# Designs tried in a protein design chat: miniprotein binders against a2bj90. Part 52

Target 1, 235 residues: a2bj90
Amino acid sequence: MSRSARRKTSALNTVLRVVEVFASIQGEGPFTGTYSVFVRLAGCNLRCPFCDTRYAWSLEAGKPLGVEELVEEIARYEPSLVVITGGEPLLQRHPLNSLVEGLESLGLRVQLETNGILPAPARDEQLWRVYHVVSPKDVPVRVPGAKLHPSWVDYARATGRAWFKFLVANEQHVREVAEYVAKLGIPRSRVYIMPLTPEKLDMKELLELHSRIASLAVKWRLNFSPRLHLLVQLP
Key: E = the ipSAE of ESMFold2; O = the ipSAE of OpenDDE; V2 = 0.75 times the mean of E and O plus 0.25 times the DockQ between their complexes.

## First folded at step 6 (miniprotein)

Design li2
Fold by ESMFold2-Fast, scan of step 6:
Structure li2 (fold): chain B 235 residues (1-235), chain A 108 residues (1-108)
Amino acid sequence: as target 1 above (235 residues)
Amino acid sequence: GSLEELFEEFLEITYEMLMHIYKAMEAAKRGDEETAKKHIEEALKLSEKLLEIARKAGSPELEKLARHLHETIKEMKEAFEKGDFERAIELMWEIIETVFEIIDIIES
């Protein structure tokens, strides 16, 4: 690569807008219970009614951090998993690929949380090699503007590195999810249903909701994701 | 309805435009200026379609944002041609922020 091309690569891939970096336990999805560092990127392309992280919606909510600085900060936690979330992290796709490259060079396992509106990684992206938990917002309660990009199904089939996670409140929601994934050809083994938690549930209500949704997962032969961090009162 | 269909089409084209911007930046980083230029030109054409849809929808607010996207993409093209990749990144973030404003308007 020429010096000019290296300079171009450095300029394009050096900065991410980051809201927060913190250590916790992954409370959701296929890696539930894993000691993780969470990297919350700024900006989101949706305005979900049940969004827990509205403070991350604006790009201006994030401070610019160099990829190298961020890799060093993450590495100091010695995590078993790096969870890159947002907002929507794929809005910062380009420097995100460089972050993933840096993290993989240290042997760190990476998981991306995405709404799946933007296309899945291409084979020549660093993002192709990491885990993805896709949270479609077109079912069961459609968020305006939300539509899962069809490339996510192809990516999941080709790599085995994507799962699809759906917020559900009742059995009708689970039925709609089951119909949706069947229509798209998503294997049930890659589907998680997770309790849609309204604000201000007490612990008894939270446990009862988890129990109901878990029972529906068994009935419909889908995987269940808790919101473990809420149950154990971690970030 | 027809107005809802126009707004959904507007968002879909906005996301497609943004993807071309990402592909342009990716091509630029590997020194593939021809591919970068192709994707910027496609993004520019999509921003023109956004302006047409905003006019059909009768939304002065969306027309203003579509014009802003068009001008920002033109400035981004000039930055690439001059090799000013720091400026191109700033303009890419401005495009993303404008996308948020579009979403806020359509969802309201």
Scores: ipSAE 0.011, ipTM 0.347, lowest interface PAE 8.9, mean pLDDT 81
Fold by OpenDDE base, second read of step 6:
Structure li2 (fold): chain B 235 residues (1-235), chain A 108 residues (1-108)
Amino acid sequence: as target 1 above (235 residues)
Amino acid sequence: GSLEELFEEFLEITYEMLMHIYKAMEAAKRGDEETAKKHIEEALKLSEKLLEIARKAGSPELEKLARHLHETIKEMKEAFEKGDFERAIELMWEIIETVFEIIDIIES
């Protein structure tokens, strides 16, 4: 294949469909408490009934933004972390690799939030270098069409840059997670359980749920992810 | 267009097609059979376009994968028409896997 074919990353590889960009505190997973810029990409391959970002499900819900413009916008916030989230960010894999390259060139740390349905990054992708929080939707919540792609387990073992965050509502869910990660050979140190929050919980109910799930995390020797942003009323 | 432009168009259409597959599956989960059918039909049309682009690009490998996508989407349509949601999910996964093979080939 000639040298010429490699150079023109098409206009498509340089444009993302973005729903929103905002600064906040990372409320979930291993980076909880980190001052972060969130880039919410449009489009999702799932329709989780408990999704709090349903407005991001359609690609058409996002505006087209150039990668360079987006890098400049993100950099203005001086973030400690850039969190790429959305519906499913990996639906925009090509321009996302370009975004990561731009952000890393500025020395910015990047964390991806993904549902783990799509394959993990390959070694030649810029995405290989970033942190990933994989949130499977097959266990315990059994969203139809959710299945963790096996490559995420391999990626986690190879890089140490992946964590698995599971939504749980009770001890039975925690048991199912423990069995699932054992079967897949995912180290417990890479596993987070997070409260599955129904709509319309008040702050008291939310705190009680966090307390219960945190206690289960200790009992089952798993990491706990809060929904810190909900507890402190941040975006 | 250049071979590069054809591959770019191929990728764009592949993502659009995949989005229709996901929307179809979503609609089916909601019991919206009409919307599901519409999105499957659009995915099928896009898969035909992928076959055309692969032929224009002169890539036997992409043509093979695009053909596999097209046939798998047809089977998925039939599964939905029969109310076989389990089979439709299996076929969706096969589509996803094939899409990734396409991406790997074009990015290589």
Scores: ipSAE 0.012, ipTM 0.243, lowest interface PAE 9.1, mean pLDDT 88

Design li20
Fold by OpenDDE base, second read of step 6:
Formats: structure tokens, sequence, C-alpha cells
Structure li20 (fold): chain B 235 residues (1-235), chain A 108 residues (1-108)
């Protein structure tokens, strides 16, 4: 490969399509309550009917940002955690590994949000070192084209750095999750159930839904993920 | 071997043991009690090896976890022998959770 081809491949591997960067509190999963910088990447391989970030589905919805510039922007917020989310962040796997390397060099903790359709990180990827919250969309919500890649179970077993967050609306969904994770051999300590929230809930309805799903989490001995940001009216 | 080699061996045996636990549960769900019994007996033997390796490694934490695995697998064997499949499922979950704790300690 010519020096020019290496530079062009390096440049393509150092640019991310970013929808937004903002500071907030992590409202979901094992890091709930953590002061975080959110990096929402553009592009998704799904079209979930309940998606609250539909504006991120197209890669064209994101602006091209250099990894170095993005690391500097993130660092200015002095976050306790960097949350990489989007549509599907792993669609931009190569520049994402470069981003993770930059963030880790500053001592920043990184958590990825993924739908688990794409393969888990390999041992030689920088992504291997970060925390992952995998949100399957096949169980129980059955989004077309969703299927958990089996390598995420292997990654969870190998590293202890993966959690699985399932969207649930009722006890039948919780049962389906419990059966699914038992079949895959995912420990209950790594499983979160989270309320599936329709777009038009008022705060009373939202609280009631949280209470119902939290009670089911206790009954089924699963972890509960709130939608804390919705409850406290943060982004 | 080096301490690193002992930890690698410990992990390999842990995964092999866990695979036998899964196969035992799958066999039990199919009503294949003989196959289930065979796999749980192999898992039990592997858990004894884990105890030995943990002792050789000089890790009190791994020895404690390996002991817990061994005891839990014994209880699971008894549950199968009694036909208490509900208890066997509970014990399987405890084994899986313990394995994840082991992995977190070794990979940290």
Amino acid sequence: as target 1 above (235 residues)
Amino acid sequence: GSLEELFEEFLEITYEMLEHIYKAMEAAKRGDEETAKKHIEEALKLSEKLLEIARKAGSPELEKLARHLHETIKEMKEAFEKGDFERAIELMWEIIETVFEIIEIIES
C-alpha cells in the first residue's frame, strides 16, 4: 500500500459521523446516575417503532468530526463517564476504536450502548476494554431484523464488561426475557429490564409504569433500569 | 507453570465445567436423566481441579469461589437425583453468577 493509501485509510478511520454531543446524567442501565457526556453517533441498522432518536437513523444526519477534536470536546466536560450511543455506534467501528483509544489515554471511562446485532469487540480492538450495555431488540419487542449476535454472550463471559438491557411492557415480556437469558447462560446479575415507554405518557403514567416494571424486576430477581432522564426531565 | 499459566488453566477448566452444566440442564429438559447425570459428574470433577489450581496459585479469593462452585455443583447433583428440577435451575444460576465473579477477578 502506498503512503497516500495509508494516509487516506487512516483519515477514514479517524472521522465519525456525530449527531450530537451533550452532558447529562446517565438515565439507564448499570451506570444510572453517573454524570456523563453522551456522544450520539449517526446511522442505525434498525427502525424500531418505539425509537426516541429517529433523527439519528441516517448516517447523513451526523456531521463528520475528527476523533482528536471529539476527544478534546468531550474532555472539556470533565465527565465521570463517556457514553457512546446513537443509532448503532458499531456501524462506525473503526473510527470508534480510535475514539476509545483517545478517551482511555486521558483516563476517561467509556460505556457503549449497542443493539447487539453486530459482533462484539475482538481482543485486539480498543472497544474490548470498554463497558457495553447491549439492548437486544428481538426479545421481547421483536423488531424486524433484530437478532442478538452470539459473540456478545462470549464477550460477557470473557470480560465481565457487558450488561443486557431489555425493553419490557408487562410480566409476559419479563418471563420471555428470563427464559431467553437462561437459555443463553447470561447471569441475572447482568440483566436489566427497562420500561418500554410509549411517546405520549404523562409523568403520572410514566411513574406508574416504572413502579410496575420495578416490582416485576424484584419478583423475577432481575435488575431494574429506570428511564431516569425522563423522570428528572434531563436530555 | 507461571501464575499466569495457572490462571489461564483455571479459566479454561471453568469454561469446560460451565459447558457441562449447560449440557446437563439441556439433557434434563429433554428428560435424558442419564446424560444429565454424566455431565454433572464431569462438572463436579472439573470443579475439584479448580480447587487444586486455586490452591497452587495461592489465591484465597479464587479458592473460595472454586469451593463455592464445587459445593453448588454437589447440591445440583443431589437436586437432579431427587428430581427437583426447579432447585437445579436455581443452582445453575448460582454457578453462572459465581463463574462471572471468577472471570472478573482474573481479568481485572
Scores: ipSAE 0.022, ipTM 0.316, lowest interface PAE 6.8, mean pLDDT 90
Fold by ESMFold2-Fast, scan of step 6:
Structure li20 (fold): chain B 235 residues (1-235), chain A 108 residues (1-108)
Amino acid sequence: as target 1 above (235 residues)
Amino acid sequence: GSLEELFEEFLEITYEMLEHIYKAMEAAKRGDEETAKKHIEEALKLSEKLLEIARKAGSPELEKLARHLHETIKEMKEAFEKGDFERAIELMWEIIETVFEIIEIIES
């Protein structure tokens, strides 16, 4: 569609339900250590038992915020990375594409975090052009209702802009992840394992868990994601 | 058991229905009326299947929500046929809100 038609369509899809906007360091995934602004969108299509952001589950947890206003707020932080997370941000897919268009127009790098149940971006979406960290909930411990949409694997192969991040507690979990990604044809270079952190770990326990999971990543020839923000006590 | 299997099937069909709603909206945005109509008609069929599963599961609450989804999707189809894209967006949000209510009931 033309630029004029895109601008008009953007004006019609201009509201997102936003829980919070804050600056921090990206603690997880391929951009670990990057100065980032986090945009947490409201609403989620899962009820994960290990979820630490239960406050974002309901759409009513989010305040309606215009796309242009949100772009301006994000830009004031001068971030190296904009992390769009939630809940499940793809539940607000249409206004999210408008947000991405605005951020891309400013030259800002965007990363989306998604559970991958809803389809990957199509070539005609603004979302097709940004980075995606997909956290399947099919494995190692299946969350009811969770099933990775197969289009995410095709998107990852076609664009090189998707990675798959799995929460793991032990070697059996890593084995199940390795079998899962092999079956789906996901390259190991696109796979991250990350420590599943129970509540109430002290700093020594947290570091020991990170060390154990990192060692398993080396053994299984997968990438390792820390939870750096937990180690340095940032949000 | 069989009741747990019915609830799992209900969730899977709910997500498939929602995928068709998003595809219909994207088609409508670019003026592809035929593709939008195809996806909204699939969403209607899936909402009918949800009603059948809710009845089989013996859940009046899920039956009410499945019926509400079916009615809302019908209104969304009418909005597309009239070219009322603003109304279609409002109805899409109503569908998403109803899906959250379904998830809360099943996972409680």
Scores: ipSAE 0.024, ipTM 0.434, lowest interface PAE 7.2, mean pLDDT 82

Design li21
Fold by ESMFold2-Fast, scan of step 6:
Structure li21 (fold): chain B 235 residues (1-235), chain A 108 residues (1-108)
Amino acid sequence: as target 1 above (235 residues)
Amino acid sequence: GSLEELFEEFLEITYEMLEHIYKAMEAAKRGDEETAKKHIEEALKLSEKLLEIARKAGSPELEKLARHLHETIKEMKEAFEKGDFERAIELMWEIIETVFEIIWIIES
């Protein structure tokens, strides 16, 4: 065993830096309305001006947790969906694959939320088998350094397990999104537009914004994502 | 290239470098030492390009961070060659922290 004992490669895949774990309803994207447990991983490769989770930007914001411990904590919630978000979860790709393997072994459905700058999963990764909601920051409001990795379009075509979600404030933004997805060959059936809210709105204003963006989705033949948790006042 | 274009190129190369770091770790996990070394070498080359771009941009702060990335990647290569994977993980966290500092400086 002395030769094997010197090799600690398994340690590379067993620790994640985690900001928070909580139960809520998925308020966004293709699984809107699903009872979910949210796992927010620390660290991000962007500094978006409209980010509402700036507290997760640093890896130091996350507590180191073992994959086995985290799987047990998630399982206690008995969720219909596990939403892995961040920051940018793919910055912790190695232990993330191990987490996904553990969650799948329990029959849990997993959704990853990513900015899509890092490559899509390869076929031999556990991440290949789960759902991905990609939020490109190239358009309509460009974030410095943001560029969608082209492998995400190939992954979406190959698996049918990726969708592209865009924050929009007006019709010009929707037009820019439509042009962007057409240029990249992303099917409209895989595209969601969602209301962009830069500041606090009252409930009437929030509903009016949702109505306007939903109407634009119908006009442009795109899918609409609400921000349901904001409408029902959940985290 | 404008200063803005230099910063955009700097961030793009930074993300590409980080991707190679993760591919190196994954190859090492599979016992593919040769593939791991190739990705570490590519990350090292990209960190050299970052240093050149930081100098062209005239940012002492970015130059310091790019130099730190280069040295940390060298240490990670040595750790892999010695089979010290725990040290490699510590150095990976240091690389990620430096990447976040780079993004914050450029974003601000």
Scores: ipSAE 0.000, ipTM 0.213, lowest interface PAE 13.2, mean pLDDT 80

Design li22
Fold by ESMFold2-Fast, scan of step 6:
Structure li22 (fold): chain B 235 residues (1-235), chain A 108 residues (1-108)
Amino acid sequence: as target 1 above (235 residues)
Amino acid sequence: GSLEELFEEFLEITYEMLEHIYKAMEAAKRGDEETAKKHIEEALKLSEKLLEIARKAGSPELEKLARHLHETIKEMKEAFEKGDFERAIELMWEIIETVWEIIDIIES
């Protein structure tokens, strides 16, 4: 192996561009309420108009961190769940697999948040063994460049380790989500609808929005995801 | 608009190309050189489409990056043909970095 090739191979497998690492409560999805460490990776393949984490869009927002150092940092928090989010974490797929391997060796539960544009994990990836919350941006409000990779439906069916989370503002959005998941063959039990929160909502407005979307979840027989961290004012 | 449609098409092709690169690397790791070469050939064809779209969009920045991407994939194909998997992995890193730069420009 040449020196240059070794250096690049090491970087590809062992270095992640990380925006932030912090402890909080998972506010969304199937693990809502869990004491978690969040690892926000840099870079995103979308520019969602409703994005809460625009500071992570640029690759330059991320500092290079070695996988081993990151594992040690995460372990110090003693979390019940490690949430790997971004940007789009699958843009850093190769070192991400190494991170997952390190975290699993410590017995830590790992959840990825992904927009699902890039393919689902293959059976020989470490990522195959962890949980995924996929947030398609095809519907109800199409984000330019967004298209769910069909392999995520196969992965969800094969493993039971993927859920699909959709941002919705009203009943028409919920109808579009219901039609979309039925067409793709995604079980309702794996589908979450979550309030699309505009900027500058006060606490009363935020609670009222949560109530409306939760009621729609009951009506359409879908799961409801809050944005609990917003309600309790945590990061 | 037409320009926005070109950018959307460019991104969709970029992701499809990246998927082929990942599949090529997975095939190569398990010793399936035939499958690896097929995916690299598809990635190369997709990079040619990216050059055409960048030219139509009239973006010098995208054209430069699409050209770099095409050349890097050509070098990767050559490395696989020679059995130089270490060089192929290094070139995959350059492809990923170039894809990130492309995404950042289009979606900025």
Scores: ipSAE 0.000, ipTM 0.218, lowest interface PAE 13.5, mean pLDDT 81
Fold by OpenDDE base, second read of step 6:
Structure li22 (fold): chain B 235 residues (1-235), chain A 108 residues (1-108)
Amino acid sequence: as target 1 above (235 residues)
Amino acid sequence: GSLEELFEEFLEITYEMLEHIYKAMEAAKRGDEETAKKHIEEALKLSEKLLEIARKAGSPELEKLARHLHETIKEMKEAFEKGDFERAIELMWEIIETVWEIIDIIES
């Protein structure tokens, strides 16, 4: 089997549909406060009514970028973390594995944001090596078509590189999250609750909501995710 | 049996125990106290078997964890009997965390 055939199959899995690339601080989850480059991929399998990135829902909203070019662009920012987000990044799983390989070859840490509907990475994928923050949309927010794929629990157990971030507005939501993760066999140490923020909150209301949800996190012995970027007015 | 066979048996019983804990919690949420009680009693019996297997395996670490499971299941039984579902959920999480630690030890 000639050396030439292996090079051609690599070419189709080398283009991503990218909405935007920017540097900021990771505002959410276990990496909160980390200087990060964000890669927002196009396309989503959900239509969350509270989504702040609705412009990323269509694959056509993204520009086609080569993986090599994207790796070079990311590297110029000298990030402490590369955050791959979007609509749903795992819709572009094949070129995403190539991106991860390129970034890891430079010694860059990678964190994926996913809604957890698609299967977790398999052991033979480059994605197996990265950190994952899974944000289920079935509990408590009940987005139609949202269902956590069970393989994410297995991945979290096998690797210790997954966390589950839930959107909550009140104590009833926190209780529903608690019951849900208990039923799935997810340890509390891997669970984050994050404020569900309506679009029209002023800074005072935003701070008050953060305070309430943080207090509930302490009460229920769960991790708290801020929306730090909103609090400090970053992207 | 071999040490390997004891560890396999320990894992099988651990998963069976955990399934009874889940079913107990689901029954309790439905107000089916009788079914909840039945499942928590089975989980308790299985946790006693885990203690016995850990002793036979000669693993002080597994014996400690199996003991912790057994005591936590007793507390969960008391929480159900009192109607303290919030405490029962907390105890269920403690059981899950302990089970994960057991799996990590056996699969290492």
Scores: ipSAE 0.028, ipTM 0.432, lowest interface PAE 3.4, mean pLDDT 90

Design li23 (at its last look DockQ between E and O 0.66; V2 from the best seeds 0.68)
Fold by ESMFold2-Fast, scan of step 6:
Structure li23 (fold): chain B 235 residues (1-235), chain A 108 residues (1-108)
Amino acid sequence: as target 1 above (235 residues)
Amino acid sequence: GSLEELFEEFLEITYEMLEHIYKAMEAAKRGDEETAKKHIEEALKLSEKLLEIARKAGSPELEKLARHLHETIKEMKEAFEKGDFERAIELMWEIIETVLEIIDIIES
């Protein structure tokens, strides 16, 4: 088949630019420990200095995959949770709604991971019905261009299907997160703090960091997210 | 005021424009032509603001990309008017690619 014919077929099918699809354990957030299939979408609207997935920043990092093909591939894993991540998956919002529709038709539970710069789902989107873990990049260390869209707070209050996850290195970061969520009216029950892990920590250092951030979560009455996959050496 | 403030404003308007593109696509998908046209017209106005900000910032590269967005959105409006949803999808991908080029320039 010619490239032109393939491109026309892809446009008709509703395609996503996909970096990788793999089975693992969800290591972070409210569903930590869940057997999951991860779908990493290409393209990101931020350039975070601490980013572990820089390979996903470009749309060219992803290959075009049709929604039907992706649904079939995901279903073969028989996952307890489908985690759609990226880059920033909401950059591919239109075909993403179609993917969610297909996954929902099979009764699969879906979680989206997003930086929250683009607006929260509207009631008439398929995305309205799935779970969202929002990782704002405006605190504690502001990433240039990052600003949480206020609709995410309204969505969380209306649905109970959004949580807010923050990378923290020390108590000052936790204080800044606490002030930020109080100012925006985000309930503490919807807030997770997670260790900001530098490169090349040994296992003892990684456990000590997790212990310190977990202790701060207790002190500040916030939820704690591990990075479980790092502790058990999974992708 | 500052170049940093202009770039922040440029990004905010770019995201608002992209939001209207997505709303237009979803409206068109369900056959709501009036809502699709309303959002595409708002996206066009926002792309004109991007041109003004790029010129004020003195960035020929951002001006070129803002102009390209404006022309792509005009073509998307024509696609919706003709009921050519396949063409609208192609143009949506061109817009996303152009937005990422804008981000690469601003956040380089």
Scores: ipSAE 0.350, ipTM 0.728, lowest interface PAE 3.1, mean pLDDT 86
Fold by OpenDDE base, second read of step 6:
Structure li23 (fold): chain B 235 residues (1-235), chain A 108 residues (1-108)
Amino acid sequence: as target 1 above (235 residues)
Amino acid sequence: GSLEELFEEFLEITYEMLEHIYKAMEAAKRGDEETAKKHIEEALKLSEKLLEIARKAGSPELEKLARHLHETIKEMKEAFEKGDFERAIELMWEIIETVLEIIDIIES
């Protein structure tokens, strides 16, 4: 291979389809309350009926951004955490590994949000080093096409860098989650239940829903994830 | 199997195929041409299975997309053999787009 071909390939290996980049507080999961930059990637392999980011389902919803430029943009916010989210970030796995490499070189912590359908990172990927919050959509919400890839359970055991966040609306959903994680051998300490929020809840309804689901988390001995950004009216 | 079972199998194989595409790209980036070749050859075999499943499902639209996917992976194999990684990246994006179109058909 000519030296010229390798240089052109380095620039193209580094493009992501990005919907938006913004700073906020991580409202969900084990990093709740962390000042974070969110990178929302375009494209999703699910059509969840409750999705609040439907605009990110198409790849065309994202703009092509170079990894180097994106790393510089993220770094300007001085984040305590970089959250990679979107539709499904792992659809862009190749350039995403390059992004993670760039961010880690600056000493930035990275957390991925994924639906867990695509395989967990392999040991030779840069993604192996980051934190993952896996949000299965097969239980209890039963989204068509959703199935947790078994490699995420293995990754969680091997690294301790994965958590599982389940959407729940009632006690029956919490029971189904408890049975599901027991069957898969996922430690309860790695399980979060989060309120499934319908569209157009007012603040009173949202607080009531959080209160109910938090009480169920205590009853069932599971971790609780708020939707903190909704409660404090942040992006 | 039922049509639902065929679609489930189709999606599982599609995701396995994508994983091989990504591993091929990562290997190529590292200059591991042998590993890249192995993964792209496996992706090609999986795309042949997708064509077979699409035919069994009786979906002309899914068969068309599975065919396009197969031909795109063939072209990606040729791009790797020529050392044209720029073209291989373009083809990777085309594969992702095609996979998303397939998902739209199956989940609809």
Scores: ipSAE 0.602, ipTM 0.849, lowest interface PAE 1.0, mean pLDDT 92
Fold by ESMFold2, look of step 7:
Structure li23 (fold): chain B 235 residues (1-235), chain A 108 residues (1-108)
Amino acid sequence: as target 1 above (235 residues)
Amino acid sequence: GSLEELFEEFLEITYEMLEHIYKAMEAAKRGDEETAKKHIEEALKLSEKLLEIARKAGSPELEKLARHLHETIKEMKEAFEKGDFERAIELMWEIIETVLEIIDIIES
């Protein structure tokens, strides 16, 4: 890109602890199917037993990368979407705001994935304009220490830039999600249910599970999220 | 309350403290010394609450980490007063590392 983003306050260097950067397809949530660059940040404030990215839990799993260097690396992929994930990216909130500033200056669309324990963005943060997919870990299967910060619901209603995604295995889980979102005042249009996939499904079983959860989404008038990358065998 | 309730309270206050640390860092980056000072003072108050909760829970490990957070935040306040933002960044990472150590102890 000829119109370059430059760090105007370069005397205040920032780094991120980054586990990996790679191109793939966003397989989940409202941006499913989008050509994306994934940036996995190190560190997580949860120890979920069903976590599929345990390698990102410790801060030491990440290499320190300067924000400017990372913006340049991301831009070379020419992504349609930049997905910031982890661990829990909001543990690196300060340098993350600098990364978002750099990406926005290039006109790149950004989505953050978070467990929602740390608060939603404030109006004066660069993260305010970013899209957020919030995955609370206190329903239907409660992870100890996981409590959705109440600011996420207000943020979603005020901005329209947050969605809530829940892993479900059966109709009882869907019922629990429906009760939870109703109590918190989360609109159905912001809620996704997604298949909780056991480790040892073959492709036929994976498709059958997708069909069952999709049917439940229709029955309960909730949005359905696939795990598209699993269906098409991408990372 | 129960030990589980004390650990939940400890984590909630830890996250609130961390929010103030980030707000102080953003304010200092833009040169807003008054706002940065306000948030550092709130973070210090919250770290004192962490000490009280750790003692009530009977956890010497959490007490040690709460003291480390308190002293690190005091150093960050001094760094802001001297205009040493690079030092403040180093101390922010030390706080994040300490928070992750707290998580490992509580969620073990």
Scores: ipSAE 0.787, ipTM 0.915, lowest interface PAE 1.2, mean pLDDT 90
ESMFold2 (binder alone), look of step 7: mean pLDDT 88; pTM 0.885
OpenDDE base, look of step 7: ipSAE 0.596; ipTM 0.848

